# VH-VL binders against b7kms5, part 5

Target 1, 80 residues: b7kms5
Amino acid sequence: DTFETVRNTIRIESEVDESLRQLCHEERITKETWLEAAYLYLCEKPEELAQVIQLAQERLSQRKAIADYKRAKTMQERFL

## First folded at step 11 (VH-VL)

Design ta8
Fold by OpenDDE, look of step 14:
Structure ta8 (fold): chain C 80 residues (1-80), chain A 124 residues (1-124), chain B 107 residues (1-107)
Amino acid sequence: as target 1 above (80 residues)
Amino acid sequence: QVTLVESGGGVVQPGRSLRLSCAFSGFSLSTRGVGVGWIRQAPGKGLEWVALIYWDDDKRYNPALKSRFTISRDNSKNTLYLQMNSLRAEDTAVYFCAHRTYSFDKWTSYFDYWGQGTTVTVSS
Amino acid sequence: DIQMTQSPSFLSASVGDRVSITCKASQGINSYLAWYQQKPGKAPKLLIYAASTLQSGVPDRFSGSGSGTDFTLTISSLQPEDFATYYCQQLNTWPLTFGQGTKLEIK
């Protein structure tokens, strides 16, 4: 079997990225193969996947809230 | 042709133990993605999830029952077990075993095949 | 735990009727919902999974809709064999939980 890869650009929270990097280094894997393996594993246990999705939705909501706050602050500084 | 047949039910006194069995065919619990679970139904009541075991022997329990109930398997016999300890009157129910699978494209699991159930009665 | 509340608990209808059963989750469960049919003395039968996907072998008069917290099972034209008790189940969060059931009776 051969694997064809697709390039992706993702932004990960810095502390999470550092922790994940360390884990991958210690276990002799890459973030890419870890993501692939984690997704495939979770797909076979959708009950767990659903909980991960919920956590991901919460994290996204937090990112949006922070972004909105920064945007609002910037606007306030420009017009006041 | 997936089939599941429960056995081991009966009448027991409170505090006693009972082990249920579920003999299944048409699938293997060693197959990746497969699971088998127990669901019970008290007389005239609804359904209550009890426990689930995955192909990799990973297990999930109803928190209300985890301390007293143990799910296990014997792949060589294609048999699922439910060890029930310290039985109570409220454990009286028909106990179903059910085949659990998943949909990759829908990212969800479901119980698509069920046994006819075995009756457990806990009474003094 | 996630509570699943079905409505109505009892429903009377006639052959040929269009009927709908609703299921409400106490919190968002996305589309991780299944519907089962159970007849007296028999095991439950899977009808719908992923909220709206019809299980193989199930008549297309059955359909499911909804996402988040509100879900609906619809029978477009009720047949004699459809009189039974129906249950919804969430598969979003441990422990897995069922609705209390809806008994569909002949009018």
Scores: ipSAE 0.642, ipTM 0.895, lowest interface PAE 0.7, mean pLDDT 95
Fold by ESMFold2, look of step 11:
Structure ta8 (fold): chain C 80 residues (1-80), chain A 124 residues (1-124), chain B 107 residues (1-107)
Amino acid sequence: as target 1 above (80 residues)
Amino acid sequence: QVTLVESGGGVVQPGRSLRLSCAFSGFSLSTRGVGVGWIRQAPGKGLEWVALIYWDDDKRYNPALKSRFTISRDNSKNTLYLQMNSLRAEDTAVYFCAHRTYSFDKWTSYFDYWGQGTTVTVSS
Amino acid sequence: DIQMTQSPSFLSASVGDRVSITCKASQGINSYLAWYQQKPGKAPKLLIYAASTLQSGVPDRFSGSGSGTDFTLTISSLQPEDFATYYCQQLNTWPLTFGQGTKLEIK
């Protein structure tokens, strides 16, 4: 059976990407197949998927806070 | 047709043990995404989740019961077990086994088929 | 643990009435909620999963709505066979918890 695929770009924090690349290299898989497998596995245990979503929400919130801080610091330096 | 039938209930004294059985048909516990759980209902009370076993033998327990209750299975006999040790009066309930499945596009699970239950009474 | 609180605990209504039962979670559970019907001396029967998806074989007078913390089960035209106790259950967070039940009595 063949799969239709879509082309995507994503941004991953460098230290997480380094660790994931090493794992995929050692296991002889790709990041995209790892992502697909992780999602499909968790979908069969939605009770555990909910924990992953909670962590993802925390990481998203932290990324937003860092972006807001950097913008505020740039504005402060522009007005000094 | 999915069916589940519980057995092994009875009257026992506090501190004793019982093993409940759930004989099922119409599904395999080796099928990915499938689970079977135990839910209990004390007389005149609501429903309380006890334990769940997944197709891959992964297990989850109600933390209040984990030290005394063990869920297990024998796929060759299409049977689920609940071993209950150190029974207390508060364990008096009807015990149901239930088939658990999931919805891929709704990202949730649910208990879609239930047995009729077996009664456990813990009393002097 | 996530506490599921149903309201009302008891509901009396007539055949043909529109009836609603609510379920409130102590924290967000997305839409990971099921509704069950239980008649005296019988096992629970699944009515709705994923908050609003009707289980196969369940009459379409039953419907569910809500997300997050507030959920509602509605029976659009109450029938005599709908006399039962109704339970919600969250399936978001261990342990999987049920509401305390709503007993529906027909006048």
Scores: ipSAE 0.515, ipTM 0.855, lowest interface PAE 1.6, mean pLDDT 91
Fold by ESMFold2, fold request of step 15:
Structure ta8 (fold): chain C 80 residues (1-80), chain A 124 residues (1-124), chain B 107 residues (1-107)
Amino acid sequence: as target 1 above (80 residues)
Amino acid sequence: QVTLVESGGGVVQPGRSLRLSCAFSGFSLSTRGVGVGWIRQAPGKGLEWVALIYWDDDKRYNPALKSRFTISRDNSKNTLYLQMNSLRAEDTAVYFCAHRTYSFDKWTSYFDYWGQGTTVTVSS
Amino acid sequence: DIQMTQSPSFLSASVGDRVSITCKASQGINSYLAWYQQKPGKAPKLLIYAASTLQSGVPDRFSGSGSGTDFTLTISSLQPEDFATYYCQQLNTWPLTFGQGTKLEIK
């Protein structure tokens, strides 16, 4: 009824995930309740949400650049 | 209906202090997502954001004013305050109090209701 | 600090004209921008938030567009009550800065 959920799978950079798991363990919460709380809290303070979005955009760019580098390096190694 | 009424303005000498009040009705500053801000307008000039207080007592200040200005509230009186210390001539302005809210589906905030302002004049 | 630059600073127009006022941010602010109208001796009034969403009770002759750094407020057919000063405000980054204003005068 109330609080219907959906199952989602996401990929998080390993160092970030480790830190998040440690935080959740210490605070006796789950990763999913942290995610829900963080999003709802930021929706109530959109000025702070905008800063999170900017950081997310920069991290996305970094992940794309790393992926592009890995593809280029893999291609270089395959043609030796 | 949301209303905000500023008071406490006047003529003061440089270096002195002044406390402005904002009496509001039609909303509670304890409601999640609500905030109230101070915005000022120097004579013949544009708008400048001064400070904001959130429902959870979290506060934000214009960095240029943070050392001299303090925002606070008394929820039992539905009143917001701006304490202004070490006043300077450039602080001469109309000071507005404004209700801040947010849009969940647009992910932004805005100042939707404003008071009519109170005038502060700093001169010797 | 994000600087908000409005153009023009003054605009002279006639009743019935279509006018546009622009606002440029010194950094990207997504769509986190509001437009306000201020008449002489009065408080500002919110017109548009989220760059393009009309505030309740605002006539549909007002529209907003843009994202990132370039934003436009358009009034499709000026009415006598529209002669005022208009301000944009970014709500992306502290401090919450306003443009310097655009005064819209009757020609």
Scores: ipSAE 0.389, ipTM 0.814, lowest interface PAE 2.5, mean pLDDT 91
Fold by OpenDDE, fold request of step 15:
Structure ta8 (fold): chain C 80 residues (1-80), chain A 124 residues (1-124), chain B 107 residues (1-107)
Amino acid sequence: as target 1 above (80 residues)
Amino acid sequence: QVTLVESGGGVVQPGRSLRLSCAFSGFSLSTRGVGVGWIRQAPGKGLEWVALIYWDDDKRYNPALKSRFTISRDNSKNTLYLQMNSLRAEDTAVYFCAHRTYSFDKWTSYFDYWGQGTTVTVSS
Amino acid sequence: DIQMTQSPSFLSASVGDRVSITCKASQGINSYLAWYQQKPGKAPKLLIYAASTLQSGVPDRFSGSGSGTDFTLTISSLQPEDFATYYCQQLNTWPLTFGQGTKLEIK
């Protein structure tokens, strides 16, 4: 069987990406197949999935905060 | 048809140990996504989750009981175990084993089949 | 730990009545809530999972609703066999926890 794939643009925090890249290299897998496998595994353990979701929400919140700060700073600099 | 049958309950003195067994059929604990857990119920009280074991032998415990209770399985016998050490009066309860599964669409788990329970009485 | 609080703890009703039991979580648990029915001397029976999904074989007079922290189990028309104790359970956060139970008695 073959799988149809969907192209995604994913941006990962630099340190996390590097760590994941190294892991995938050592284990002879790809970030894509790792992501698929990880998600499916967590789907089988929804109790754990819930924890991952919470962590993901926290990380998203942090990203937004940083983005907001950068926007505010840029705005300030434009009017100085 | 899924069935679970608990055994090993009895009357024991405080400080003693007891091992409960749960023989199950109709499913395999080697099947991905399957789990089996222990839930207890003190006389006239509600339900308390004790422990859970997944198909991959991953285990989760109620933090209040982790130091004294151990969940394990023997796949060749389709049997779940609960080793209970240093038993206390408050451990007196009916102990149920239950089949745990999950919904892919709803991203949640649930206990869909339960045994009839085995009674553990801890008294001096 | 997430505390699950059911209301009421005791409920008296008659056959044919519409009854509702509520369950409140101390924290958000999304829709990861199950409802169980337990009769005296018997094991709990799963009624609803994922807050609102009816378990196979369960009569459709049972229904569940809610998300986040507030959940409700409803029996549209109470039948004689429905007199029992009902429990909610959250499956969002370790350790798994149950409500204290609601005993539904015949009036």
Scores: ipSAE 0.623, ipTM 0.891, lowest interface PAE 0.7, mean pLDDT 95
Fold by OpenDDE, fold request of step 15:
Structure ta8 (fold): chain C 80 residues (1-80), chain A 124 residues (1-124), chain B 107 residues (1-107)
Amino acid sequence: as target 1 above (80 residues)
Amino acid sequence: QVTLVESGGGVVQPGRSLRLSCAFSGFSLSTRGVGVGWIRQAPGKGLEWVALIYWDDDKRYNPALKSRFTISRDNSKNTLYLQMNSLRAEDTAVYFCAHRTYSFDKWTSYFDYWGQGTTVTVSS
Amino acid sequence: DIQMTQSPSFLSASVGDRVSITCKASQGINSYLAWYQQKPGKAPKLLIYAASTLQSGVPDRFSGSGSGTDFTLTISSLQPEDFATYYCQQLNTWPLTFGQGTKLEIK
């Protein structure tokens, strides 16, 4: 086990990020260590990991839909 | 070196209760990542998953049986239990307990060691 | 629930034969599938997990393939001790479910 870390740039939905930030503050942990711990925990329960993956896929789809909508709206505003 | 031995099976009348035990050795249910589950097999039929208990006492049930069956453990005795209430004829089966583990690299679990089973017969 | 359907339910073969048993899931289960062997009056024995990973101690004549919904267990050269019933199991979604089994009999 090493303490070598890799820099990650992630974007989190504002509401989720705020909730997670608050949790981490109250529990005196970091979002980074929470993510590490959560992943490792789920790896030990892959039956549950599958459920999280499904949820993650749904959220990704939602992000894409929103992005598409924004692009369309921007185009509309440019040409109207 | 993992060994699981089921006991507590027998003949009971419908509506009665029965508690099965599974004594195991070669592993500890307090070890992170370990689980133990019950799987049953009706005479001449296939396998049916009943319940699973994790090292952290988290439990999962077959929804068809959840209301009547309870899985529990005693780590000090290295024993798994299955409390079966309101037994029905269709609960007649050989009940296996099995060691559950996981693969970190494959993100999956599996039952790698099984006991020989204990027979439960529910009949009038 | 995810239904696991094995094919065939019964299979007759001879020693030395190459045999394949298929397992189809009613929905995608990725590679989270295990294969078990069971002989009469005995407990099931794990053969393969993660669809294609051979369990330690299992002869390499056994192999598994597939992903998503379609999976196959193959015995490259059937041995006398291989006549038994085989079950697939999905470990992707609660509740865990098994196929109905494939009984491999001697021809």
Scores: ipSAE 0.625, ipTM 0.890, lowest interface PAE 0.7, mean pLDDT 95
Fold by ESMFold2, fold request of step 15:
Structure ta8 (fold): chain C 80 residues (1-80), chain A 124 residues (1-124), chain B 107 residues (1-107)
Amino acid sequence: as target 1 above (80 residues)
Amino acid sequence: QVTLVESGGGVVQPGRSLRLSCAFSGFSLSTRGVGVGWIRQAPGKGLEWVALIYWDDDKRYNPALKSRFTISRDNSKNTLYLQMNSLRAEDTAVYFCAHRTYSFDKWTSYFDYWGQGTTVTVSS
Amino acid sequence: DIQMTQSPSFLSASVGDRVSITCKASQGINSYLAWYQQKPGKAPKLLIYAASTLQSGVPDRFSGSGSGTDFTLTISSLQPEDFATYYCQQLNTWPLTFGQGTKLEIK
């Protein structure tokens, strides 16, 4: 049986990461196993997966807006 | 061979209660990814989803019915129940029990096996 | 709630015809849509899930297409046993909702 893994990095907002890190520490699991379990669980309930995707789309939109604002402010401050 | 057989329908006065049963075989409601739901059809009308119970006892309801209807199960009897309280004339329908499954690679679910239904008539 | 609107509500066709039934969602549902066939006095039967995936045992004259809000069920070369009512169902958002149905009759 070949259990293969891939190595990836992800960027998580600090408030969310701190909460997730504490949970994983207290439950003696890793972020990786939590992510895998969460995805597999949601695949068994696609109606709930759709809701998670909706939230993810909202968060992506918010992150893009914040990134655009920071980029604009940095350029504005550089050319004051 | 998946089978579902509904029972417990009948004629009942408004305001009364009725409990429907769905006896099933050919699957286990303890199997991950499995669910069973209730769908109803008023005379001459289309289909309306009522409730769904998942393998882990998680439940979802049509919001219009949530305050009056309760889905439950007894895995030792391979039986699903729908408790209907405070019945109204608009609850008159054929009630179907349906097996729900999902597709891992399509990220969707569907109702692939249905019972033949039991008729509930709410009339004075 | 996501409203599912089928067109036409009623369709008259002859054996051998090619027909299409459409289903429109009031908001995007990706491809999370199923089609069912129901004959009078009987339970619905699943034809297609995930918008375009044919259920095992369903004749290949049935096909589905679409994504987002616009979906189509197509029946090529109608057979006598295909005269029934057809329903779409979205499985994207609670509560799960069905279209109002399309009755397909022989003419």
Scores: ipSAE 0.440, ipTM 0.851, lowest interface PAE 2.3, mean pLDDT 92

Design ta8
Fold by ESMFold2, fold request of step 15:
Formats: structure tokens, sequence, C-alpha cells
Structure ta8 (fold): chain C 80 residues (1-80), chain A 124 residues (1-124), chain B 107 residues (1-107)
């Protein structure tokens, strides 16, 4: 009968977070209710969920590539 | 008991228009997660997806047909429509309507109930 | 568009045989694949969704497997009522697409 909740921490890109915060503020909702609604809505349209997953995979790859570049640059500076 | 019954097929000449109907029962197109689609099958050929309408009136089309075909609904009559314009010989097929639902824990959709189809023949 | 290619196009088998039909997607579709059975002059009937989940009321001699690009429908002991045409369908990417079909006939 009750809404059980779980407390979680997530890390998101700062520009995306800023845009999402502004949207939530203007619509008078919270980030967590937006995330819940987005997931539930996409589950009702799995073909669109699949497209979101593809974008998520691309963003994950980009974040890993940036992290690898930064590590390689730091190692080049150390191995002068 | 989910049922779907197509109607409105027949013989038409090229360039003409035809509207198919799908009368359904046992579900509501207002229910979240529900959709209804059109799939066609040319004589002796396989299945080709035509269009889908979701419970929220969002629509998806086969790109090859999008310029000539329009899916719509009338929730007060539990009826789905397919408007087919500028018909060509290649549109000759049996047209099925099918109920679409989804699985929350499998993250996929599927067409679980089908009508028996209505035949469209485009010929002079 | 994602092309779905079924193999074989035609399969001849005897009652009691174990048969398999494969479906290959031109790109990854996760497990978002359905299998349908169609008898002559009839509408398709859903057998399996999510690659491996059996639809209610479908006999348990039917099973599905695979993910990504390669999928298999298996009938463990063929019955007389199983002679039909079988189609796979991907539901990952617009437009939704079907395989060309596999016709299963009596030897």
Amino acid sequence: as target 1 above (80 residues)
Amino acid sequence: QVTLVESGGGVVQPGRSLRLSCAFSGFSLSTRGVGVGWIRQAPGKGLEWVALIYWDDDKRYNPALKSRFTISRDNSKNTLYLQMNSLRAEDTAVYFCAHRTYSFDKWTSYFDYWGQGTTVTVSS
Amino acid sequence: DIQMTQSPSFLSASVGDRVSITCKASQGINSYLAWYQQKPGKAPKLLIYAASTLQSGVPDRFSGSGSGTDFTLTISSLQPEDFATYYCQQLNTWPLTFGQGTKLEIK
C-alpha cells in the first residue's frame, strides 16, 4: 500500500544536470519523480526505450573515451 | 476475450482510396501500454508491418507507406482505421489488425492477438 | 531498417522430430524478438516474445533462445498441428520488421 523508496547517488554530466534541474523547477516536479516517470513511460513503449538505451550506450562510450584520454595525457606528462 | 475484426476490404482500381476498419473488444485503447497495429501480407508473401497507434494517440508508420497511409482511431466505437490513398497494385494484400502490449520485466512489446484479416485487391 | 533473415526457408520433417529454425538480425536487437506461427488462410499466432518467453496457451514443446543477432525457435517433438509457416519479428528499432518466413512441411 505504500511508496517504498531507496536512496541512491548518481553522477551525471553537469550541463545535462543543469538543464534537467531547470526543467524540473519550471514544471514544479522533482528530479527523482521525473526519472521515475520517464522510466515508467518508456517501459510502456519498449521500442522507444530501446532507442534510449542506444543513446545511453553511446554516452557511456564517450565518457570512457574521455577518461582514457585524460589518463593517457597524465601518463605522458609523467614519462617526460 | 480479446477479439479484432477487420472490414472494408474489396476490389479497387489503382489511384483510388479505401478505408479499412478494425472493430475490437476485450481491451481499451485508452489503457496505458496498449496499442493496435496494421500488418499486411501480399499473396504468397511474408508479413509486412504497416502502422501502429499507441494508447496516447502516438503513431508509427512503415516509411515506405507513410506518405499514403494514415492510422487513426475512434475510442467511442472501439474501432481502429487505416486510410489508404493512391492505391497501387503492390498494395494488394490481406490486412490484419493486431493488439499490441508490452512486458514490464522483459522490456519488449509484442502482437499477441490478431484479427483474421480483410482482403484488398488493387486491380482495374 | 533491420533485416531479419530466417533459415531455412523451407523445412521438411516427420512427426516426432526435433526441429530448429534460425533468425538472424542485421544488427543487434537485444532480446526484442517474437516468433509467430501462421497456418494457411489464418492469422499469425504469437508463440514466443522476448526471444525466449512462451506465450500463455502455447505448448511447452516450443522454445526460443538467443540474443543480439542470432535467434532460434525449437520444436522438441513435432506434432501434426505444427506444420505451418513461422515468422520472427524484431521489436527493437523502427520500422518493425519480420523475417521472410520458414515453411515447415511433413516429410
Scores: ipSAE 0.460, ipTM 0.857, lowest interface PAE 2.2, mean pLDDT 92
Fold by OpenDDE, fold request of step 15:
Structure ta8 (fold): chain C 80 residues (1-80), chain A 124 residues (1-124), chain B 107 residues (1-107)
Amino acid sequence: as target 1 above (80 residues)
Amino acid sequence: QVTLVESGGGVVQPGRSLRLSCAFSGFSLSTRGVGVGWIRQAPGKGLEWVALIYWDDDKRYNPALKSRFTISRDNSKNTLYLQMNSLRAEDTAVYFCAHRTYSFDKWTSYFDYWGQGTTVTVSS
Amino acid sequence: DIQMTQSPSFLSASVGDRVSITCKASQGINSYLAWYQQKPGKAPKLLIYAASTLQSGVPDRFSGSGSGTDFTLTISSLQPEDFATYYCQQLNTWPLTFGQGTKLEIK
C-alpha cells in the first residue's frame, strides 16, 4: 500500500505560526502531521469542528479587511 | 446490534441525589468517534439534551445542568452513568441514553440508537 | 442557545397524505440537523441526519431538506405507523437543542 502526499503552500499568521512551531518542536511532531491529526480529530467531533469553522470564517473576514485596507493605502500613496 | 438500557430511576425528594446507569452493548465507548449521551423528556414535553461523553472521556454538558449533573463511564462494564445532585421538581423526566456517532462525509453527528429510558420523579 | 421552532405543533392527516413539518433555527446551523420520530411510551428513533440523509432502515417515504435556518421533514405518503411525534435537533452549536415537537395525529 502506498502513501502519497500533496504539496501545499500555507500562509499562517506569524504569531500563530511561531506558537505552533514551538509546540511541534516540544512534542517532536511536524506542522504537517499536526494539521492532519487535528483535522481528523475534529472530524470525529463535528460539534467542535463547527466551532472551529466559525472561528476560521471570522479570521478570514479579518484577513480580507486588512488586505482591503492595505490596498487602499497603497493606492493613496501612489497619488501623493 | 446496538442496545442501550437505562436504569436507576425512581421517586426522590427535592435536594436528593440519584445516579442513573445505562448499560450498552453492540459497541464500545473506546472506539474513536463514538459517544454516548443523556437526553431527558419531562412529562408531556419535548426532548432536552443533558450531557455527552466521547470515547476519549471528553465531556459536554447542558450549561443549565452542568453544576448538578455529572456524566461518566465504566468501559470495563460498558456502562454510562449520570450522577444527579440537588434534584429539583423540574428534573422530573424520562431519561434516555443514546449512542452518538458521526458522518465523516457530512461533518455532523447524530444519535442513532436510543434506550427506552428510565423515569425520574422528583416530588416533595 | 439556538432555539428550534417546529411548525405546526399539531397536525392532523389521513393515510396516504403528503405531510410536511418545518423546523426553524434561530441561527444558522448549516446542515447539521437531525429528525427523530417518537411514539408514545417509546424512545425516539432517528429518521434523518445531516438535514437530508436518510438513516439506514428508514422508509424512503421520509425525506429531509433545507439548510441554514429552515428545514423540512416530508412524508410522501403517510402510513398508519407514521402517526407519532416528530422532533428536529440541531447539532451545530452547544448546547444541542431540539424543537418542541410536532404531533402527527390521524384525522
Scores: ipSAE 0.632, ipTM 0.892, lowest interface PAE 0.7, mean pLDDT 95

